# VH-VL binders against Late embryogenesis abundant protein 31 (RAB28), part 1

Scores and structures below are computed, not measured.

Target 1, 262 residues: Late embryogenesis abundant protein 31 (RAB28), of Arabidopsis thaliana (Mouse-ear cress) (q9lj97)
Amino acid sequence: MSQEEQPKRPQEPVTYGDVFEVSGELADKPIAPEDANMMQAAETRVFGHTQKGGAAAVMQSAATANKRGGFVHPGDTTDLAAERGVTVAQTDVPGARVTTEFVGGQVVGQYVEPRPVATAAAMEAEVVGLSLQSAITIGEALEATVQTAGNKPVDQSDAAAIQAAEVRACGTNVIAPGGIAASAQSAANHNATIDRDEDKIKLIDVLAGATGKLAADKAVTRQDAEGVVSAELRNNPNLSTHPGGVAASITAAARLNERADI
Positions, changes and structure headers below are counted from each chain's first letter, unless a header gives other numbers; antibody chains are not in Kabat numbers.
F, E and O are the ipSAE of ESMFold2-Fast, ESMFold2 and OpenDDE, as the mean of both directions, binder to target and target to binder. V2 is 0.75 times the mean of E and O plus 0.25 times the DockQ between their complexes.
[cut] stands for letters that were removed.
Atom coordinates printed by the task and the answers are left out, and those that the model quotes come from them; centres of patches stay.

## First folded at step 4 (VH-VL)

Design B02 (from d08 with heavy chain L99D; framework fv_daxdilimab)
Fold by ESMFold2-Fast, scan of step 4:
Order: C-alpha cells, then structure tokens, then sequence
Structure B02 (fold): chain C 262 residues (1-262), chain A 117 residues (1-117), chain B 110 residues (1-110)
C-alpha cells in the first residue's frame, strides 16, 4: 500500500467525451475541478451568472463526481485547458446572438439566443422604406446554423431536423431529390461508417447556401420550430437537441418573428 | 430488471381528470423518452404524445392538444400522463412505452381507464 | 386509428410463410426508415418485433423479418407457429414529428 501503487478505481471517470460532443485527446480526459472553475468564471463574466444547464454546471457536476471517485484532486487542471484556455464567446449572426463555450479549442456548448435588436435583414427592409419580408425564413435559420455548428459531423438527428425544416419550407410532404434533406440523409448514413470525425461530412457541407437550395421558403413560425425540435429530439439517442444546432436556430428565428409581429 | 410499472385501473365520470403514472426501473431514466399510447376496447393503437425525460420537452397528438399533459419526476424515475375533460370515448387501456427516438422497445402493462356515468 | 393501411386479417397453416403489408404516404413510411412492428396477444401489452424497417431486437425469432419498398412496409413471418396468432401493428414516424399506427392485422394460425 503506497503512492507508487494506487488502489484500483471503484468506477470510471466522467470524461469530456461522456458529457460533450468533443473529439480527439480532449474526449478521453477526466473533467478536472479547475477546468470547471475556469468555465464558471468565464460564464459569469459573459452572462453575469452561471447558466442553468450550461457547460460550467455540467463540468462542476462531473468534476465533483471525479473527485469523489479519486480520479482528480482539487486544483487539478487538464493540460489542454491550461494550454489553450477555457473561453466563452458571443457572436452576432442574422436573427440571433450565439454564445459558444470552448475548452482546449473545442466547442463544449453553443447556445442560440434571441436578440432584442432588429436583424440585418429587418434593418435593410426598413432602410428601403418598403414592406419587404423582414421575418427570418427557414432557409436563413438553416444558414445561421452554419455559424453556430458548421463543423459538427452530420448525424441522424441533424438529418431528421433538416428534413422537417425542408418539408415545412416547401409546403410539401416529399423531400426534394438532391435537396438539402436528401444531402443530410446521405451525409448521416456515410458518417455512420466513418471512424475519424475529421473525415466526416459536416453541417456546413450541407447547409451552406440553404436559402438558395430550397425550392421554396417561408417565415419561421412557432409550429415550424416545434416540428423541427421534435424531429431532432426523437432521432437522438439521448433525446436532446444540440446547442446551436438546427432546432436551436429554427427556435430562435420563430421567437424573433413572433416578437416582430407585435 | 428493466421494466415500466403503471398505476392501477381507474373509473371516472365524464368531465373528470385522470393521472396515470409510469415508474421506470432497471435503466438510466434520463437516457430515453416516454411515449403514451392508448387502445380503446376492441380498437387499435393510438399514439397520444411523447416527453423527453432529459429536458421535459413534449409533443402531443393534435386530437388531444389542450386536454393532455405529460410530466416527469426524475427523483422517483416516474412519468405521468394527465388527461382532462374526460369523455366516454376516452375509455381505453393507456400504455407508457420507452421511446428510443425511432421506436418503442419497452412497454408498461397498461392502465384501464373507464369513463362512464 | 388507421393512418397506415394494413389488411384486417391474414391466415396461414403451421410452417407456412405469411406477409402483412403496411401502406402509408410519402410523408411517413415513404419519407423515413423509422417503421416498427408490434405483436399483441389478447389482454397483453404490445411487444416490439421489428424496428427501423428490418432490425430485430434481442429475443425475437429470426422467423420475423421486415422490409420496405416506397410507401409500403412489410412484415414476413416464416415457419408460422401457433404462438404467432396475435394482432400485429405497424407504426411510422411522420413529417409532423408524430407517430401513427396501422389499423392492425389479426393473424390466425389454422
């Protein structure tokens, strides 16, 4: 019995890959207490408080479990977090403010929030002094997803959400051959056979230029958002939507459009 | 053992409400959703709605929108389905089922709800 | 509810093969590979037999197989046995992010 020969662990550590969609070396790292503290500080700096269900809360819970299991000690920091940092950034995109949370240069959280200010499209319509469509369309919301989750590998939940969005945009019950939904289905099927995340087809590969690829488009309604959210949730084994993903972008668009109608 | 245990049979008058419970055991409760399916005597299966155990999001069949509420208590691993403003045509066996996102693999034994005057 | 069309009944003799069709539209069976089949004996809860068109869960006999062509999914039961006598329901995901069931098929083993 010595420090040279540690006792057998009673359980497996909670790693980054267990709670976040991260890849490579970070995925195998146990979440350390100082990583969680750094994220909590970053969230407080950006939001004025720790977000419910945000990365900091998840990381604090995981780090506490890892301490209890003997896998990490108070004050421990992963090398990736120390070297590349733990950051929270806010980016403005059409119709939304996107908050992205990073550990070691990889995304651990993305949140799409409605903005209180008019979108660029709405401001442009006001400047010309004509009643142009100022509401955010399904195609525009799909393009916004490229900014928030463009580098995410396409999976079955993404494909289902994109299918629901295309059907709603076009007002048809059939997906278009060679359209974005067909491309997303193909990408998800292809990606299921690929081992390396970097070799997988990404959301940007499917959704870039979505407004031009849809046969028809329409302003996002609450009903559209509910259908897209349900499609993504139902086709995810964890029954969750990806922060900053398709469902999140469509939901943000619907909320902004509802406020503009007032 | 993996199972869903449902509450016992209920007899209600028209206009009343019923709340059926579904207690999960033997698996990670938050990893899967719960769908509710009913079956009137001698009739086929009718999907009522679905709830995500992870985040509480729901989606209900249009015919039941405004009369049904699905909830979760993660501390007891129990799902609930409340149906209000009961009518005689709500007489059915109500099932909860574990929802894997694309199919239902584990079913409760069913709760008979009889609505009669 | 009969959102998906199934024959009301199918019968066969022990050892024979039977097939049950399930016809939907391009917004459900034709749109998604999320078709499942459930077996229900009188007074019992449904039991999953096939999921995602053609997959069998553990414990389901390989005599049960599923397929899909266009808007029609099919369940085939080979080597028909007395215990296969039951109601069979197909189910599909829809473009409205809901689920629909077929009207059910009563299988009778002669």
Amino acid sequence: as target 1 above (262 residues)
Amino acid sequence: QVQLQQSGAEVKKPGASVKVSCKASGYSFTSYGISWVRQAPGQGLEWMGWISVYNGNTNYAQKLQGRVTMTIDTSTSTAYMELRSLRSDDTAVYYCARDRGTYFDLWGRGTLVTVSS
Amino acid sequence: QSALTQPASVSGSPGQSITISCTGTSSDVGAYNYVSWYQQHPGKAPKLMIYEVSNRPSGVSNRFSGSKSGNTASLTISGLQAEDEADYYCSSYTSSSTWVFGGGTKVTVL
Scores: ipSAE 0.000, ipTM 0.380, lowest interface PAE 21.3, mean pLDDT 80

Design B03 (from d08 with heavy chain L99E; framework fv_daxdilimab)
Fold by ESMFold2-Fast, scan of step 4:
Structure B03 (fold): chain C 262 residues (1-262), chain A 117 residues (1-117), chain B 110 residues (1-110)
Amino acid sequence: as target 1 above (262 residues)
Amino acid sequence: QVQLQQSGAEVKKPGASVKVSCKASGYSFTSYGISWVRQAPGQGLEWMGWISVYNGNTNYAQKLQGRVTMTIDTSTSTAYMELRSLRSDDTAVYYCARERGTYFDLWGRGTLVTVSS
Amino acid sequence: QSALTQPASVSGSPGQSITISCTGTSSDVGAYNYVSWYQQHPGKAPKLMIYEVSNRPSGVSNRFSGSKSGNTASLTISGLQAEDEADYYCSSYTSSSTWVFGGGTKVTVL
């Protein structure tokens, strides 16, 4: 029911990095039609419809432009999407349901649905002194890294980010003996002597059960995220953070916590 | 070659303890975790717990907490699973499996433990 | 009671395709892309067929494929062959940093 505007011929493909907060290899990839179809199907299963202004809608628009420009063909799938999937996951946290959308293990969308649904965590928070939080904690963000980078070999930048996270969660500048930061540092040092990535200790081996291993925990703030990002950057030769890694998960948690406060 | 060799079959009375061994060879023992999974006769797989070989950290299935202990001996590249206060419904084949971060790619042959009075 | 729900049995004829479902919750299958599938022949240890939802290890036929939709993962076997007759188990990571298995599905090749 409207006059169709004639599309301009695109000069360059629309990549994941052009429309989403992603980095690394995925950021440079043109969005392919089958990637968009997989996200649309996943959103429909989770929400009962495609989310207005969500990742599926953005990806469909980008894929259509890329097809028109000759950069991709119908039925094309990005290698990373084919290998690691296009996924939508829902997790219940105190006072909210969080839906996270992934392509190739990286977050391309997050939606927080506030609701007073009693969860085990919400009931526990109430019992412990009526400290009901809708906020994601540092321990929860570290465990969430398992969803996006669990099979990543631990390196020095990961160890530094995990140390910064533990220090901020516990409110101390001392690493706990046998804690997650100490384990991460040990894993990174061990991995430096190993040639094959398959044989290296992975992030899941260090971060599984992080919430239970921290001496103290707290809601993630913007300042916490900045500290963790800074630690990861300073210890990476390329001065970058790993897509879907510790800094990315802590940053996502901080953003979700800010949106919940409004 | 890469393999996990488990100890032989055991017969125990109710109330006893059993300790199953799993000897790794052909790979860097400290680079992978070890999970223990059991299977009662004619039934499905049940995860029991895992141990990080590098640091000895463990995580056990809730229903077995207090009865199970998982340990490692890095000098012999061997993982152990001890189950205490045995009941007849603990009769099962017990497997050790190598954890490659997010999945189990190498399995032992299994150890049959029979608990009978 | 198994943590993940699978049909007890599925049957097919040679050359046809079959699909096995694995249904969990938002705290396991729905939360993580860490779903794996294992094949077990009578008297043998399980063998990895699919990991991280849809990846095949080297040596596994491309007749086996995996997918996930919300809280349900699926294993599809195309071009069904006699040697595919076995028990199949799904597994998932959980928000409690544990692993759970499905109850298993016996595949019969008619």
Scores: ipSAE 0.032, ipTM 0.531, lowest interface PAE 7.9, mean pLDDT 82

Design B05 (from d08 with heavy chain G101Y; framework fv_daxdilimab)
Fold by ESMFold2-Fast, scan of step 4:
Structure B05 (fold): chain C 262 residues (1-262), chain A 117 residues (1-117), chain B 110 residues (1-110)
Amino acid sequence: as target 1 above (262 residues)
Amino acid sequence: QVQLQQSGAEVKKPGASVKVSCKASGYSFTSYGISWVRQAPGQGLEWMGWISVYNGNTNYAQKLQGRVTMTIDTSTSTAYMELRSLRSDDTAVYYCARLRYTYFDLWGRGTLVTVSS
Amino acid sequence: QSALTQPASVSGSPGQSITISCTGTSSDVGAYNYVSWYQQHPGKAPKLMIYEVSNRPSGVSNRFSGSKSGNTASLTISGLQAEDEADYYCSSYTSSSTWVFGGGTKVTVL
């Protein structure tokens, strides 16, 4: 080859799997400019600004490098981000606010913000719940939602309530990548792009097998119910919970557990 | 048109594996689960398992746990069911069916799998 | 094996009504209003006849109706016709997030 025709060094795009702990088809996708813009918009809606060092910042950097390398163009969106969405969800739990960021139903960012706790009341409620004989668990309450609202299309309020439930069930401030909460959030985003309710993903599709899909489970307490109700309300445009939905099932379980005698 | 198209009949020897395909068309593939149901000659329907096309989550009949795997390929709108360690009593017509909420509203035509020595 | 109990056969004359029972437990039929019924003619795939206990899909005759009491669901076929001769299966969602079928009932039109 002449010097003018020297082969260029192989270049590789920055993919989701290069910068995030994601799997499957998403891991191999080059991060596209519109994916990054969607995440930046979602972070701004939730935080009032983009988070320094957050998923949006990482994605913007990766998308810029990919544009420079010729792997993507301005306005490009990955198929999974277009079809399953880019979303940020917030859930309040005792002592913390958990914010989780999703692309295509997979977690790409999670942030925990410490918040004041009502120590005595919260601890007392949890001790009562955990000590009850034949207590209804969070996983069982989620599966019970199939009985009352299994055919309801999953929306953002359902996804937030399910995230609150998973965080509370596991007793940690992080959710499982690809777990039930991530699946619910992805379903809600997918459904936002679908015109016919009949074609939308339903609660039964997400909540079937919830007891087996949670990393840990616990008896439902009054404090758990308050957190789940709060999450559903905050993410519903009408500031209401769905009759027979996730918050309703968790609330019923908490009441039944409080009534049991030891 | 809305349909589930299954792969053709298979003849296998005992101990082999079979992988049946189910190609969906005419609807949003990720919006519904796919279930697999089999029927031995002259016998009733037996539910084998279900896969959420959306997230890949599976639930299998306890009797088949460890022998069956259900997968999806969203790029081709195809569901797969693989059954391993075949026995003569696995001879059956295998159906894929669309799970719409709580019921099976669309069925494939069935794939006959014959296990013979 | 079948988890839900159905009679092996039911027969009737044209114009009569017949009923097929489907008995489960408090963890399936008794727990959820998610019982469906399927009709199968020889050599054909099953066809949905009733879903969620009593609802009919488009194209299914109103001669078919469903009900449930406790752990037992029922399919009733009124005005029995020759083309109703088939095998009928009930199915239910379970508390294990699985599905189970009944053993099937052969309907004979005399």
Scores: ipSAE 0.007, ipTM 0.474, lowest interface PAE 10.3, mean pLDDT 82

Design B06 (from d08 with heavy chain G101W; framework fv_daxdilimab)
Fold by ESMFold2-Fast, scan of step 4:
Structure B06 (fold): chain C 262 residues (1-262), chain A 117 residues (1-117), chain B 110 residues (1-110)
Amino acid sequence: as target 1 above (262 residues)
Amino acid sequence: QVQLQQSGAEVKKPGASVKVSCKASGYSFTSYGISWVRQAPGQGLEWMGWISVYNGNTNYAQKLQGRVTMTIDTSTSTAYMELRSLRSDDTAVYYCARLRWTYFDLWGRGTLVTVSS
Amino acid sequence: QSALTQPASVSGSPGQSITISCTGTSSDVGAYNYVSWYQQHPGKAPKLMIYEVSNRPSGVSNRFSGSKSGNTASLTISGLQAEDEADYYCSSYTSSSTWVFGGGTKVTVL
């Protein structure tokens, strides 16, 4: 039941200031279980059915460590979270949707989803959405990997390919904190310390629900596929991609999308 | 030795909350997810949601969004499921089950939660 | 209503073969090879019988087999025995990263 990597009991509590860029009284407060539950409920309300990552995951981890250390008890809420609340707000600005997460009135997370400025072409595409709905997106291609390689333990080449896919899907060079790419990298690092393959984190644990977990998505292009393939190859000592893996799935999607061009 | 031990039966009033525990033993707790499945008297199985013990990611059944919260305590290898705003139709046996990425291979014995006025 | 459709009941005599169907959509059973089957005796927790369409866990009799065609998965029990009398549930992963169960099938051994 015990394993070498299992966290030891903490000597002091994990506070808000230890994991977030906050100040004042909140920074010194141990993260409590009900604070984390409130953030998770708020994220679920704002993001819908699927979790997109965020402050809730960090807070759940910290609250669990604090319970282990005896610094907080189940049902505990920090006074600032109880008095001023835990909030997730979305604001639309030109070119982006900004989601900001607050505890006690201070920012603990902020996510920017790029969005095209409304144009005649974008409006026309939205009206004739059936045509665009036939194109396979990066999120859908990542989901398809679950079918072909869902039971594969996550390694560094998988994590690199997933990072390349997320960057391309979101149109930025920055990956989302607590997002799919961050989860893949953490899984690869974790798996390096596990002895039995059956106990390792699998691709399905990371890629399940990829369409709902990505901050933004787009139809797969040949250029996207080339970037993902390159990332997987560069991070594999044998310079090969995995059959049925991320690069293979993204490549198949790109080819299908090219053949479906009108 | 490999098992999931659940907390005892609960009786609650409508509008109350219940928190069921599920203590894992005999395996690496962080290597698998924990799912919750309930079964009303004489009815079939209904999936409620799952949590990845490794990274804390959760996904809940749409019907239960906003009422259910799943958490973990790695120091005791225990998973928790809290259901709020209880109704009479929440009366069920609540199971925790180990999610071995695509299937449920280990089940707790179940916790009966009765909601009555 | 359950997300996956199973017949309410199936019956057979000892030694016969029976088959239970589990019909979903192109977003669950049709999309993924992640169908599992569970056996439940009265008052007991479910027990895994088949995973990922056709695989048997260690300790499950080879009389139990699974298959899938399109949107329909099937569980076949050959050489039916009295102890096979139970409720059987199918489950599938979905495109929403959730799991759904069938309504259950009561197997009666005559």
Scores: ipSAE 0.008, ipTM 0.461, lowest interface PAE 9.8, mean pLDDT 80

Design B07 (from d08 with heavy chain T102W; framework fv_daxdilimab)
Fold by ESMFold2-Fast, scan of step 4:
Structure B07 (fold): chain C 262 residues (1-262), chain A 117 residues (1-117), chain B 110 residues (1-110)
Amino acid sequence: as target 1 above (262 residues)
Amino acid sequence: QVQLQQSGAEVKKPGASVKVSCKASGYSFTSYGISWVRQAPGQGLEWMGWISVYNGNTNYAQKLQGRVTMTIDTSTSTAYMELRSLRSDDTAVYYCARLRGWYFDLWGRGTLVTVSS
Amino acid sequence: QSALTQPASVSGSPGQSITISCTGTSSDVGAYNYVSWYQQHPGKAPKLMIYEVSNRPSGVSNRFSGSKSGNTASLTISGLQAEDEADYYCSSYTSSSTWVFGGGTKVTVL
């Protein structure tokens, strides 16, 4: 008697929620080939190569499996990746380098490279201890940026500066999913696809109410300002900060906090 | 070309809820915020709140906190404003307006909501 | 009570100049250069006339100008015309990341 193999049931797609700590609509989306290509391109731009074991490698593997299963086709992009972008942000802060990878405004990878700077850490602790009362906080400085640059289109330098500010404010080295830094990164990537400046997402859309959106806050120190300035400079083609932008506001706050009288 | 189209006039009884819609067309919907502003008959403009279409963040006027909810449906480029526990003094023309930076550059034609027994 | 104070009415003859004041606090008009002005004809939606204190959008006559000193912003209409007869409202961003309006000024062209 001839024996026949039963047809296999179609395998379920590998979704973002299967491989990453993401929520909402993104969690249920099959990882698409162009999502993976965008992440690989972003990692190459930041690191000079695809990060081994990074989000791009995971996404490429998932997208390949999804293509094999017939759930996605070459050239497909998820709606959230197409609309809100795929970004890799690298931020130098005192004591650490933080690299955060985003899809659709949600964190899919975060890498913290410790860089011990004992002298700088000791100085920061002294400034914080002396200026806690009536000091301008990181959230307040971000809010103040709305006054001087709120109508500025969000670009990668703004997004990097905001990420540095959030990392400094929260002190956890973990960027909040859907938080202010994630929103800024998504806005910058979206704006890169928009032709007219008038149609781009502005700093006010990201920074309004910043004090209430941060999970934690702290008085701005000189070290906080240096980290934010460095992040903005590294992500600006002209290696400069925007007058009245995030770095300028954080720097002003640090200066005011240091000059506070008894 | 660019416009905000609002839903039609409504009559509600005290204690009811009303949900007004504002459909955007002719521009990049996610690039601008939407504010809601109301005007009682013969009175001035009163700001109710703002929503960022991009990320859904809202700020509401203190007086309306807890009674108002602003939402966005990006699939239809439509903003909504729901006001609950209606009182007679909520009778007003309700406007949606596009927020560009710090100012309102495009306005809907208004929706009259009448609250009476 | 409105958050920003405007005179209830201002009148002028054709060709004259009029000025409408808008007085706030150090947490709104005094804190930011984010004052805008709107014109409203009876039965119509407001129209933007001035933004960010003194900037004019395309299509608005140069007869309209804005300024600010301390906690008070001003809208000046020069060369008054019959079509300028309307209600005018100022608005300002606030330190609470909200917006407030003035009570409105009725401009009558005599």
Scores: ipSAE 0.008, ipTM 0.488, lowest interface PAE 9.1, mean pLDDT 82

Design B10 (from d08 with heavy chain S31T Y54F; framework fv_daxdilimab)
Fold by ESMFold2-Fast, scan of step 4:
Structure B10 (fold): chain C 262 residues (1-262), chain A 117 residues (1-117), chain B 110 residues (1-110)
Amino acid sequence: as target 1 above (262 residues)
Amino acid sequence: QVQLQQSGAEVKKPGASVKVSCKASGYSFTTYGISWVRQAPGQGLEWMGWISVFNGNTNYAQKLQGRVTMTIDTSTSTAYMELRSLRSDDTAVYYCARLRGTYFDLWGRGTLVTVSS
Amino acid sequence: QSALTQPASVSGSPGQSITISCTGTSSDVGAYNYVSWYQQHPGKAPKLMIYEVSNRPSGVSNRFSGSKSGNTASLTISGLQAEDEADYYCSSYTSSSTWVFGGGTKVTVL
């Protein structure tokens, strides 16, 4: 009768949804030790250290609690983290450097660092601009990729991310003939036959003018970013997306759009 | 040698069209984009647009949209720039330049286009 | 008027250093590390001197260097020589996926 007299109800595990604003299957998953180790490794690669108050610290704490509670064991990895990876990406957008952290394609952390400006007036204008900024579109985010990865040779992970972005922008399940996704796939296939990186087709060759090449465009949402990140991760090592690449730019745009007034 | 060879000088009347050619040699033509830049007599450089050689993708300067077309013939390694509805202020030397990633590393000698009645 | 602001002229004596500024906005020079510099002698095509802010292509003298701070990029020519007398143009990628040039700076070697 009394649960208090004979406690048989174990403590609940700390899940992703308990500590992060995530949805779907991931939200109900106990945070596993290997997930936390993967995030710590990714943060160290990007920042040179574990970010104070970042996702890795939160995940390590949660995973430790879950081990003590018997909900997870050393070496355990959640299915979504194993399949989709644990990643940290950096993107420069006008006025800011954005670092975004992902587990299974969902955002678990983001840090925005304003870009340096010459005067106090320019700094005030930048702050006002961030507050009043219109929503960043998928096409604009793709073009912004040129700023951080314009000279990167196009590979299959880039092509997959661009395809996911175009599909989401247009609201279709197919890419346009002769569109940016088709161009990215052609570039990736061409580059696979080229030995020297300097001789390969670059992201700027594909993404310049992207807003004009999309049949439709839309403001970037968190769900759009998740889809693009997932596409890029399927063709990358399972620890990170390319810093400043397509997934990073789409994710930065989604997060900046969340901060803007509707 | 690595070079871009442009067609010869043109004299046109207002309202006419001009098509300038740019023949590439000495490198993998498909790997790099071609940009077009013009310079009016005694004035500075003005970017007109670029074309990706590998896919034909173009992007044009806003003030020239509707009047300019850039094309590629990969069989002859030649890029073309056509400017329509010519005005006297279109008188300029027109350069083609190779876009290597984010910068223009190789330039043609220029084609003088004079627009006069 | 040009999209990027450069001084109309800069002069110096042989052996001196000169600097040319190129000022844009947060949507071009301030947004991207894709600033290049071109040298143009009278009657000739432009020649690439600096790319992606500070990189020098093969064959360009190490007397030429580039930098950027905020919305302003700079080209510095050290040990100024007579053959450096030319027009210099900066260029930047923009948030519209286009390219813009500065108005040009005439360098005079006294």
Scores: ipSAE 0.041, ipTM 0.505, lowest interface PAE 6.1, mean pLDDT 82

Design C02 (from m09 with light chain R33D; framework fv_masavibart)
Fold by ESMFold2-Fast, scan of step 4:
Structure C02 (fold): chain C 262 residues (1-262), chain A 119 residues (1-119), chain B 110 residues (1-110)
Amino acid sequence: as target 1 above (262 residues)
Amino acid sequence: QVQLVESGGGVVQPGRSLRLSCAASGFTFSNYAMYWVRQAPGKGLEWVAVISYDGSNTYYADSVKGRFTISRDNSKNTLYLQMNSLRTEDTAVYYCARHSRWGTYMDVWGQGTLVTVSS
Amino acid sequence: QSALTQPASVSGSPGQSITISCTGTSSDVGGYDYVSWYQQHPGKAPKLMIYEVSNRPSGVSNRFSGSKSGNTASLTISGLQSEDEADYYCSSYAGSNNYVFGGGTKLTVL
């Protein structure tokens, strides 16, 4: 055979195992266009943009190659991605914020952002804040979430956290009909049927004026924060809390309200 | 709507006293620490004093210690600044400002009231 | 005299970026991450633009950003617009429940 008539090498799909350190059924699956779109959406939600050189960029490149090769079609989704999701989670640990990207429950990317440890100045400011200001209430912490995550679409984890916050504020085991928790659950259910984030109900739509919408309010305690964090975690597929979200705001309030009995 | 409105400014002679008031509305006044900040004509901002939510703790700039007293009446949603032994260098627009709920910054400001100390 | 040093004036054209510095000591700007920036238009009260070095309150354009290196904090305004023309003041916690301000910077948008 001459170089002019060189035969093409057999084409094979680009699989998850070809580009990521994954195992099991996922490793053998061709990367599908909708998987890549879900990761891009998740990165945009968490970072405000698609991460250069991140999992979304790798997946988009692989999915494009797979479409050109005829191995996948537009709108195709891997079964594991459809069943278990394509997600980006952030976890704060001492000295760092860790962002982890998942497909079907397996890690495809991880980024570590160093964060300063608490300083003597930060400890002094917390003590000063407690001596200068009254205790922060559950309603006030919910309103603070508007400033840190007001444009976040309401999902089931947000609704669960808000429900936990309302029952703790009111001292009951049930939510008020037409109350803030009921509104959050309604928003989460509505948003589950909407494709575009810009068309979804946002946290600001639910949490604005939260102090006036609660039947009762109270100072945030560490136990209240633990309950709200647990509710958000248990209702999030990634078992994480949203940075600047409801659990984060309630936790910050509890920390600022906490005093040593000395 | 959150508002702070200062009053009580005017022209006063050196060595005299003057009391400023700041009326708060649109928020739970008793939950917030409050500041007084001043600005001399054509000059920059200068922190004057801060008071805790319940009035039990007060702190002052060295330039006003022993002469000015910050106080509050939570039942009237009103902050006060009692200014004694006034000097010409105390001439300024006096702003009241609200201490943030989560940190140590000034998140809401009034429109100010002018105090002129002249002989 | 002001405790924190700022340039008296800065200027730029629409669409450009400018930076305003705020220099203190290790007992204020250098010692704490509690630097705030305030915008003041003539005859108006100050408005919070940046708190705790780099955070923006709700309603403040992302064209405004803050940073700190050692004893110097900086406010950067990108994509300058005519309405940005104002005086800008930095402020820092200075320990023992004391607060200090910079002398202010007049921004002119030509």
Scores: ipSAE 0.043, ipTM 0.531, lowest interface PAE 6.7, mean pLDDT 85

